# Ledger of designs, part 1: VH-VL binders against GTPase-activating protein BEM2/IPL2 (BEM2)

Scores and structures below are computed, not measured.

Target 1, 199 residues: GTPase-activating protein BEM2/IPL2 (BEM2), of Saccharomyces cerevisiae (p39960r1967to2165)
Amino acid sequence: VPLEDVCERENTLIPTIVVKLLEEIELRGLDEVGLYRIPGSIGSINALKNAFDEEGATDNSFTLEDDRWFEVNAIAGCFKMYLRELPDSLFSHAMVNDFTDLAIKYKAHAMVNEEYKRMMNELLQKLPTCYYQTLKRIVFHLNKVHQHVVNNKMDASNLAIVFSMSFINQEDLANSMGSRLGAVQTILQDFIKNPNDYF
Unless a header shows other numbers, all headers, positions and changes below count from the first letter of the chain; antibody chains are not in Kabat numbers.
F, E and O are the ipSAE of ESMFold2-Fast, ESMFold2 and OpenDDE, as the mean of both directions, binder to target and target to binder. V2 is 0.75 times the mean of E and O plus 0.25 times the DockQ between their complexes.
[cut] marks letters that were taken out.
Atom coordinates printed by the task and the answers are left out, and those that the model quotes come from them; centres of patches stay.

## First folded at step 2 (VH-VL; from d9 with heavy chain L101Y)

Design d9a
Fold by ESMFold2, look of step 3:
Structure d9a (fold): chain C 199 residues (1-199), chain A 118 residues (1-118), chain B 105 residues (1-105)
Amino acid sequence: as target 1 above (199 residues)
Amino acid sequence: EVQLVQSGAEVKKPGATVKISCKVSGYTFTDYYIHWVQQAPGKGLEWMGRINPDSGDTYYNQKFKDKATITADKSTDTAYMELSSLRSEDTAVYFCARGGYEDWFDPWGQGTLVTVSS
Amino acid sequence: DIQMTQSPSSVSASVGDRVTITCKASQDISSYVAWYQQKPGKAPKLLIYAASSLQSGVPSRFSGSGSGTDFTLTISSLQPEDFATYYCQQYYSYTFGGGTKVEIK
């Protein structure tokens, strides 16, 4: 389901499933060694996803404090799967090439850092509101994970790698010689390390 | 004890189809992906694709997208891979392996040799 | 595809030798690396996951190290049963190194 359709149906700027998953990870998981790297079981992840569909992510009484959801890695896995299964990346179909082309130029030293940041901010402001707000929520979440690196061993570089697959399809990965994947990693690493420069 | 047991070796003519089975035991079939890996004679390992046995959703290496069809039967705890339009370069050992979301493979099936000869 | 360049392609060593096998990823993959042992006619066997975590039941003479792009499998004291081919794997998008055949002199 497209991100816009979820937010419109829920009357929200950020999908409720995202908010609830990230809040629980921020409550219980920031010090989990290998957070986002060590997977949960696919059965636990599927059960959690089905619970959101059946018990309603918008219901204020629904919580992740149930004994069914004791595994933090299943919560993290559910979030990663949600992002990977979105039909459109958070850079949007219309602008994903604009984002990655900008980062490719920056990596090739074809622009200075201040110009890169200015242009990146311009692209971010052109995103539809639900894309921007969801991306912002995720980036600040990942910044919190990064700040706990002493305990969880997941710095901004690690997190950028893990989440870059949500912004590039498998065909592009196989055929791009890594250029688009590396561009996404550069963007995400900078966002995670320096969220206030962009959001 | 977690086990993946594959069907026996097959000898086929070019153009034929083969279907390899991978029966699991010792764990809940729908808790993990089943991956498939090719090993051509004297060569290394190459990932072909995977299936979520719970939903039936598949994801393929683009190289094998038009060659392989991966399915799962929850009632028999068995995954399948069908190879179509066999050619001599499809001669290989094919492994199934258990894996979670973005993790390593453990355990592996014993392998199934498919030989394609004129 | 994230390419995994494994070296050497083969090594001949004596029982008791320290053997080192390396893999280099074409880009930063954090610690998303596993190492497998495969004996002739057998399925691969997991040795190391997450670059450095030893799988249960694997002898402690096996160890893994590395993060980012450069990864190493070490056999601290080679035993006769360690004759096999060893593969690294990145499991971010599932590519394998080319393999390293370890031969006992």
Scores: ipSAE 0.012, ipTM 0.603, lowest interface PAE 8.7, mean pLDDT 85
Fold by OpenDDE, look of step 3:
Structure d9a (fold): chain C 199 residues (1-199), chain A 118 residues (1-118), chain B 105 residues (1-105)
Amino acid sequence: as target 1 above (199 residues)
Amino acid sequence: EVQLVQSGAEVKKPGATVKISCKVSGYTFTDYYIHWVQQAPGKGLEWMGRINPDSGDTYYNQKFKDKATITADKSTDTAYMELSSLRSEDTAVYFCARGGYEDWFDPWGQGTLVTVSS
Amino acid sequence: DIQMTQSPSSVSASVGDRVTITCKASQDISSYVAWYQQKPGKAPKLLIYAASSLQSGVPSRFSGSGSGTDFTLTISSLQPEDFATYYCQQYYSYTFGGGTKVEIK
């Protein structure tokens, strides 16, 4: 289901499941060694996904306190899976190339940092509201994870690598050049390190 | 013991379709992905795609998206791969393999030889 | 997509030799790398996962190292049963290296 449809249906700016998953991870998992890097049990991940698909994330009966997905890595894995199963990139299908082009140009030293930030901000402001807010929430979450690097050993670079594939849908990945994935890593790394510069 | 057992060798004519099976045992079928890998004679390994047996969700290598269709039957703990419009270039050994989420492959099936010849 | 460049394509060695195989990823993939051994007519066998973790039951003469883009499989002292083809793999998108055939000198 497209992100816009979910938010419209829920009358929210961010999908409820995203909010719940991230809150739970922030509650129990920020200091987990290798958070998001260590894979969770696919059985647990599937059980969790099935639960909010069948019951609805907005249903009061849905809870993240369940023995079936007690391990925080299962919750983290479910979140990554959720992002990968989105039909569109969080940069939106229409704009993902604009974002990555900008990052590629910046990495090639064709612009200064201040200009990069300015142009990135302009692109972010063009995103649909639900995309912008969801992206923002995720970036700030990952920044929190990064801040706990002493314990979890997951810095911004590592997190950017882990999530790069989750920020490009299968169709966009298949149609993109190899450099696009690297560009996404660059973008995410910068966002995670300095979220206040962009949001 | 965890094992993946594949169906036997196939000989097909060009243009035909073949469906090979991969039956798992020794673990809960829905707890892992099933991957498929192609190996042409004397060549290396090439990943084709995977399926989540619980949800039915599939992910394909772009090269094989129009060639292979991966399915799974939870009632029989069996994954399938169907190859359509067979050509001589499709002659290869095809492996199924178990994999966790964003993880390595272990164990592998014994492989299924598909020969396409006139 | 992510490419894995494996080298060498073949190596001739004797029993007792130290053998080193390398794989280079086209981009940073952290430690999402596995190594497999394949003998003729057989399925691949997992040796190393997470770039450096030895699979249970695999002899300690096998080791893996590396992170980011450069990865190495090492056989410290080659044994007769080690003559086979070896493959690296990244499991972000499951690309394999081209393989390295370890032959008897």
Scores: ipSAE 0.025, ipTM 0.573, lowest interface PAE 5.3, mean pLDDT 90

## First folded at step 4 (VH-VL; from b1 with heavy chain Y32F)

Design b4
Fold by OpenDDE, look of step 10:
Structure b4 (fold): chain C 199 residues (1-199), chain A 118 residues (1-118), chain B 105 residues (1-105)
Amino acid sequence: as target 1 above (199 residues)
Amino acid sequence: EVQLVQSGAEVKKPGATVKISCKVSGYTFTDFYIHWVQQAPGKGLEWMGWINPDSGDTYYNQKFKDKATITADKSTDTAYMELSSLRSEDTAVYFCARGYYEDWFDPWGQGTLVTVSS
Amino acid sequence: DIQMTQSPSSVSASVGDRVTITCKASQDISSYVAWYQQKPGKAPKLLIYAASSLQSGVPSRFSGSGSGTDFTLTISSLQPEDFATYYCQQYYSYTFGGGTKVEIK
């Protein structure tokens, strides 16, 4: 289901399931060694996914404190899968190339850092509200994870690698050169390190 | 002991379809992904795709998206890979392997040779 | 996609020799690297995961190192049973290196 449709249906800026998953991870998982790197139980991840799909994330009966997915890595794994199953990139299908082109240009030293930040901010402001808000929420979450690197061993670079494919849909990935995936990784790394520069 | 046992060698004509199996034992079938890997004669390894046996979700290497179809049967603890529109270039040993999501492969099946010849 | 450039493609060595195989990733992949050993007519066998973690049951003469883009598999003292083909793999998107055949000198 497209992100816009979910937000419209829920009358929210961010999908409720995203909010709930991230809050739970922040509650229990920030210091988990290898958070988002260490895979969760497939059975637990699928059970959790099925629970949203069947019960709805907005249902008060839905809880992330369940023995079926007690391991925080199952919750983290479910979140990664959720992002990968989105029909569009969080940069939006329409704008993902604009973002990556900008990053590629910057990496090629065709612009200075201040110009890059300015132009990146301009692109972010053009995103649909639900995309912007969801992206922002995720970036700040990953920044929190990064801040706990002493315990969880997951720095911004590692997190950017883990999530880079989740920020590009399959169609865009198929049509992209390896350089574009690298560009997404670069963008995410910078966002995670310096979220206040962009959001 | 964890084992992945694949079906026997296949000989097919160009244009035909082949379906090879990978039966698992020694662990819960739905706890791990099943990957498929191609190895042409005298060549290296190439990843084809994976399946989540519990949900049935799949993900393919773009190179094999139109060539391979991966399925799983939970009732028999068996994964399958179907190769369509076979060509001589599809002649290879095909391996199944166990893995967690975004993780390494262990163990591997013994491999299945598929020979395509006119 | 992420490319893994493995070198050398082949190496001739003697029993007791130190053998080093390298893989270079086209982009930073952290430690998402595994090494496999394959003997003729057999399936690959996992040796190293997470770039430097030795798989259970694998002899200590095997070691892995590296992070980011450059990775190395080392056999400190080659044994007769070690003559085989070795592959690196990144399991971020599951690309393999081209392989290195270790042959008897």
Scores: ipSAE 0.026, ipTM 0.655, lowest interface PAE 3.1, mean pLDDT 90
Fold by ESMFold2, look of step 4:
Structure b4 (fold): chain C 199 residues (1-199), chain A 118 residues (1-118), chain B 105 residues (1-105)
Amino acid sequence: as target 1 above (199 residues)
Amino acid sequence: EVQLVQSGAEVKKPGATVKISCKVSGYTFTDFYIHWVQQAPGKGLEWMGWINPDSGDTYYNQKFKDKATITADKSTDTAYMELSSLRSEDTAVYFCARGYYEDWFDPWGQGTLVTVSS
Amino acid sequence: DIQMTQSPSSVSASVGDRVTITCKASQDISSYVAWYQQKPGKAPKLLIYAASSLQSGVPSRFSGSGSGTDFTLTISSLQPEDFATYYCQQYYSYTFGGGTKVEIK
């Protein structure tokens, strides 16, 4: 389901599943060593996905504070899987090349940092509201994970690498020359380190 | 254009160590993981582990965690896999492959045959 | 671990035949499946990613389908150059199917 359709169905700015998953990770997962890098069990991830589909849809008191969801890495895995399975990435199908072309030029020293940030902010303003708000929520979450690096060993560069596939559609990546994944990593690392420059 | 070039075939005696290299070109080495895959003679493919070349972090298939050591050298854009205490059942072709976290492999290196005699 | 059970283990077929190879995962893996072609003495070559997406440069006679636990690679009209062994792979935790050897009569 496209992100815009989810937000429309729920009458929300950010998908409910994203909010619930990130809140739980922020509650008890920020100090987990290798958070987002170490995989959760696929059985637990599937059980959580099914619980959202069945219990979350029919019980407004549904929560992740349950012994069934003891594996924080399964919660993290469910979140990553949700992002990767979106039919349109958070940079949107229409704009992903615009975002990545800027980062490629910046990596090649074809523009200065001030110009890069200005143009990146212009692109962010063109995103639909739910894309922008969901991206903002995720970036500030990942900044918080980054700030716990002493315990979790996941700084902004590690998170950018791990999450790059979750932010670009697999079709868009396969159509690229491989350079766009590196561009996504550059964008995400900067967002995670400096969220207030963009959001 | 994107290429993974592996070191040549090796013949070793039981108990020896071998170190296979995988040099990348045509992309930024630290933007992707390098995976290693074993193919024993007449057998299928078996994943051995990955390395994040940027951080040096590794993750191993439990079967190979005491057999293989995966490393990377950012200064030469080269990943390595060392196989220790070689035995006849370690005779196989070993591939490196470019991938990402929880993703498919493309491209693959040409493979390195390691033969453990006796 | 997630087992990938691939069948058949071999196929003998003529040029122009439709060939179907199946792969069954022991757990729901969504669409996290790739298919590879490996010719003798060569490295595997990616054909299909995300269960159904065709890699660039791969002929359109190759197609993939499936989601969840059951996946299929189809060669709609077998060509002489399609003699090879084919592997499915789940890439959540990197398990391969046992392979299917396709022989041209």
Scores: ipSAE 0.030, ipTM 0.623, lowest interface PAE 6.6, mean pLDDT 86

## First folded at step 8 (VH-VL; from e1 with heavy chain Y101H)

Design j3
Fold by ESMFold2, fold request of step 22:
Structure j3 (fold): chain C 199 residues (1-199), chain A 118 residues (1-118), chain B 105 residues (1-105)
Amino acid sequence: as target 1 above (199 residues)
Amino acid sequence: EVQLVQSGAEVKKPGATVKISCKVSGYTFTDYYIHWVQQAPGKGLEWMGWINPESGDTYYNQKFKDKATITADKSTDTAYMELSSLRSEDTAVYFCARGYHEDWFDPWGQGTLVTVSS
Amino acid sequence: DIQMTQSPSSVSASVGDRVTITCKASQDIRSYVAWYQQKPGKAPKLLIYAASSLQSGVPSRFSGSGSGTDFTLTISSLQPEDFATYYCQQYYEYTFGGGTKVEIK
């Protein structure tokens, strides 16, 4: 379902599944070597996703404290899967090209960094609340993962590569993988390294 | 437009080492992984591993972990795969391919035949 | 390790025939499947990604379907240039099916 519909249905600013998965990864996964890069068991990932769909309809009925969810890479994989399978970009369908066009111009040296950051902040302020809050939560999470790079070996560039496919809408995947994908990587890497410049 | 061009065919003796190159053009080398795939004569395709050219990080199919070493040179937009201690069973065509994290391969290099014979 | 079982291993067909190739994954891999065409002495060429999405420049006679464990590539009306070997691939862990050789009957 669209992100906005999930947040409206749950009466939340961020989807419950995102909050619960990220909290668990932050609790016990930040030092996992290759976090987000090394695949978790797809059987465990599918089981966790099904548990959210069937048991976790309310916050009170579901927890990740169960022994079934001991594998950190399965929790991380479930989060990646959730994002990748959203029908809409986290930049929203309406605005994803505005974000990527800005980054393409910056990469082509058509603007200075100060102007790029100002215009990026203007775009972020135009996002619907649930997109902005969900994006903010994710970016600060990835910044925490980046801060643990000595142990987990996942710097901002690795994280940007892993997550960029989750930001590209279906039409960009069909039309051009090179220019829009590279633009998203540039945006995400900058967000992860410098979250306070944007959020 | 996007191209992966591999080094030419090699004939090697058992015990030797070979290094296959894969030079890319038409895109930013560090935006994608480079994957390597083996195709033994008359057989199917088998994935060997990938490299992230930006970081140098690699991930190998366990079968090839002690046989293959994958590297990249960002200054020349070239990935390499070295095969060591060659045996006759290593005779195959070796492909490089462009892929993103956990996605499909497009495009592929033309392939490099390595023949191991006495 | 996720195995991809591809069938049939070969098929003899005539120009104009409908050809169906299947892959079965040993685990639920959602829609993370690609299909490739390989002609003798050539590199594989991407036909289908995400189980059912047609790559740009690939003729519309090719289609893919499936989700979970069962996947199908269909060639609706076989053309002379379609005689080749076809491979499925799951791209979560990068395993290929064994291939299907489509030959002239």
Scores: ipSAE 0.656, ipTM 0.872, lowest interface PAE 1.9, mean pLDDT 89
Fold by OpenDDE, fold request of step 22:
Structure j3 (fold): chain C 199 residues (1-199), chain A 118 residues (1-118), chain B 105 residues (1-105)
Amino acid sequence: as target 1 above (199 residues)
Amino acid sequence: EVQLVQSGAEVKKPGATVKISCKVSGYTFTDYYIHWVQQAPGKGLEWMGWINPESGDTYYNQKFKDKATITADKSTDTAYMELSSLRSEDTAVYFCARGYHEDWFDPWGQGTLVTVSS
Amino acid sequence: DIQMTQSPSSVSASVGDRVTITCKASQDIRSYVAWYQQKPGKAPKLLIYAASSLQSGVPSRFSGSGSGTDFTLTISSLQPEDFATYYCQQYYEYTFGGGTKVEIK
């Protein structure tokens, strides 16, 4: 289901499931070694996914405190899976090339850092509200994870590698060159390191 | 062109240790995972583990956790896999492969044959 | 642990034939499946990723389909150079199928 449809249905800026998953991870998982790297149990992940698909993430009966997915890696895995199953990139299909072009240009040293940040911010401001807010929430979450690197061993670079494929849909991935994927990694790494520079 | 070039064939005695290398070129070494895969003679493929060259972080197949040690040297763009306490059952071709993050493998090294015989 | 059951183990076909290889996962793995081709004495080569995405440079006669537990690799018109062993892989835990040897008649 498209991100916009979910937000519209729920009358939210961010999908409720995203909010709940990230809050739970922030509560229990920030210091988990290898957070988002170490896979959770596929059984637990599927159970969790089925639970919010069937019961609804907005239902008060839905809880992330359940023995079926007590491991934080299951929650983290579910979140990654959720992103990968989105039909559109969080950069939006319409704008993903604009983002990556900007990053590629910056990597080629065609602009200074301050200009890059300014232009990136301008692109972000053009995103639909639900895309912007969801992306922002995720980036700040990943920044929190990055801040706990001493314990979890997951820095911005590692997180960018792990999530880069989750920020590209199948169509964009099929059409992307190696440089484009690298650009996504660069963008994520920069966002995760310094979210306040962009959002 | 992206290439993974592995070290040459090895012949070892039981109980010995072997360390094979995988040198990468054509891309930034630290941007992708390196996976290792075992293939016994006439048999299928079996995943052993991966390393994140940037952080040095590793993750192993439980079956190979006590058998294989995966490392990476960023200064030489080379990944390594050390196999300890070699047995005849460890005779196989071992492949390194570039991982698109934690996903599929492309490209692969040419493979390294390790033969363990008394 | 996730198991990948690949079938058939071998198939003999003529040039121009349609060849179908299947893999069944022991659990729902969505579309986290890749297909590889391995020729004798050579390293595996990626054909398909994300269950149905064709890798760049791979002939269009190769295609992948499926989601959840059942996956299929199809060669629409077998060519002489397609003699090889094919493997499916789930890259949630990186388990490979048992392989399918395609022999050219």
Scores: ipSAE 0.016, ipTM 0.567, lowest interface PAE 7.5, mean pLDDT 90
Fold by OpenDDE, last read:
Structure j3 (fold): chain C 199 residues (1-199), chain A 118 residues (1-118), chain B 105 residues (1-105)
Amino acid sequence: as target 1 above (199 residues)
Amino acid sequence: EVQLVQSGAEVKKPGATVKISCKVSGYTFTDYYIHWVQQAPGKGLEWMGWINPESGDTYYNQKFKDKATITADKSTDTAYMELSSLRSEDTAVYFCARGYHEDWFDPWGQGTLVTVSS
Amino acid sequence: DIQMTQSPSSVSASVGDRVTITCKASQDIRSYVAWYQQKPGKAPKLLIYAASSLQSGVPSRFSGSGSGTDFTLTISSLQPEDFATYYCQQYYEYTFGGGTKVEIK
């Protein structure tokens, strides 16, 4: 289901399931070694996904306190899977190339950091509201994870690599020789390190 | 063109250690994971583990956790897999492959035959 | 652990034939399936990813379908260069099917 449809249905700026998953991870998973890198139990991940698909994330009966997915890596895995199953990039299909082109240009030293930040901010402001807010929430979450690197061993660079697959069309990724993936990683790394510079 | 080129065939005695290399070209080494896959003679494919070349982080198939050690050298765009305490059962062709992180493998190295015999 | 049961283990066919290979997962794996082709003495080659997406450069006679637990690789019209062993794979734990050898009749 498209992100905008979910938000419209729920009358929210961010999907409720995203909010709940991230809050739970922030509650008990920030210091988990290899958070988001180490896969969770597939059985638990699928059980959790089925639960919020069937019951609805907004239903009071839905809870993240369940023995079926007590491992935080199951929750983290479910979140990654959720993002991967979105029909569109969080940069939006219409704008993902604009974002990555900007990052590629910046990496080529064709602009200074201040100009990059300014132009990136302009692109972010053009995103649909639900895309912008969801992206912002995720970036700040990942920044928190990065801040706990001493314990979880997941820095911004590692997190950017792990999540890059969720921010690019799979077909385009497969046919881009890695150039677009690298650009997405650059963008995410910068966002995760310094979210206040962009949002 | 994206290429993964592996080191040549190895012949080892039981108990020995072997280290296989996988040199990549045609793309940014740190943008993709490197996976390793075992294929015993006349048998199917079995995943062994992966490495994130950027961070050096690894994840192993439990079956190979004590058998294989995967490393990467960013300065030479080369991934390595070391196999320790070799046994006859370790005789196989070993492949490296570029991974789209947690997704599919493309392309693959040409494979390295490791033969363990007394 | 997720098991991938591939069938048949072998199939004899002629040039021009339609060939169908199936893979059944022990649990729901959505569309996280890839198909590979391997010729003797060679490395596997990616054909299909995301269950139904054709890899760039792969002939259109190859197609993939399925979601959840049942997946299919189809060769609409077998060509001489298609005689090989084919493998399915799931992304969650990277387990492969047992393989299907497509042989000349």
Scores: ipSAE 0.022, ipTM 0.592, lowest interface PAE 6.3, mean pLDDT 90
Fold by OpenDDE, fold request of step 22:
Structure j3 (fold): chain C 199 residues (1-199), chain A 118 residues (1-118), chain B 105 residues (1-105)
Amino acid sequence: as target 1 above (199 residues)
Amino acid sequence: EVQLVQSGAEVKKPGATVKISCKVSGYTFTDYYIHWVQQAPGKGLEWMGWINPESGDTYYNQKFKDKATITADKSTDTAYMELSSLRSEDTAVYFCARGYHEDWFDPWGQGTLVTVSS
Amino acid sequence: DIQMTQSPSSVSASVGDRVTITCKASQDIRSYVAWYQQKPGKAPKLLIYAASSLQSGVPSRFSGSGSGTDFTLTISSLQPEDFATYYCQQYYEYTFGGGTKVEIK
């Protein structure tokens, strides 16, 4: 289901499932060694996914405090899976190339950092509201994870690598040159490290 | 006791800049965010922005992005908000408040009245 | 942007009365709601956080309820010191309600 449809249906800025998963991870998983990098139990991840699908993510009775997915990596895995199952990149299919082109240009030293940030911000502002808000929420979440690097050993670079494939449509990724994936990683790394520079 | 003590009332002319302070005590300054809130005379509350004193990271209400600059000094446990290009519409009481990260506000400073008049 | 519609804007009540103030969010904000009390010339004071959690030191006559889009602050038995203006707030985007002035009847 497209992100816009989810947000419209739920009357939210961000999909409820995303919010709940991230909140739970922030609650008990920020210091987990290898958070997002270490895979969760497939069984637990699927159980959690099924619970959301069957019970509804918007159901207030749904809790992430369940023995079936006690391991935070299961929750983290579910979140990654959710992103991968989105039909479009969080940069949107229409704009993903604009984002990556900008990053590539910046890497080529064709612009200064201030200009890059400005232009990146402009691109972000062109995103649909739900895309922007969801992306923002995720980036700030990952920034929190990054801040706990002493414990979890997951810095912005590691997180960017882990999530790069989740932030780009797989079709786009498949058709992209290796340089574009690198660009996505660079963008995410910058966002995660300095979210307030962009959002 | 946790306290946020703000600087005194200010009277400024249009076009001027004012910087108000918020000194905290009774807790570790870097453990909480500091938020700023505007209240025009006889009006409600409007959030302006926050700062993470530990990192210096800030986030602003778009309405105040070009108006307010929030800073923090860890050495003095003091947060600051600078208002530039003051206009009559900027006349208001400004509050600082402690926030647990990006959550609710508690406690609040006593407020600082900024009056902009020709 | 998330809007918080607070009602009523004012209410006249007597000591001992039950007072109810409502706040409606334009979008689902879960339980990210706080309630504040403000007296003239004073700073706001936190009463409720997380929609229904009573702040330490706040009298038990204050209570909050709601989730999603509809929220309520209730004063079970209004006391003389409770005459003030009350604000709801969502701290997703930190939007405040318009305020409710509780006045003496």
Scores: ipSAE 0.000, ipTM 0.538, lowest interface PAE 12.7, mean pLDDT 90

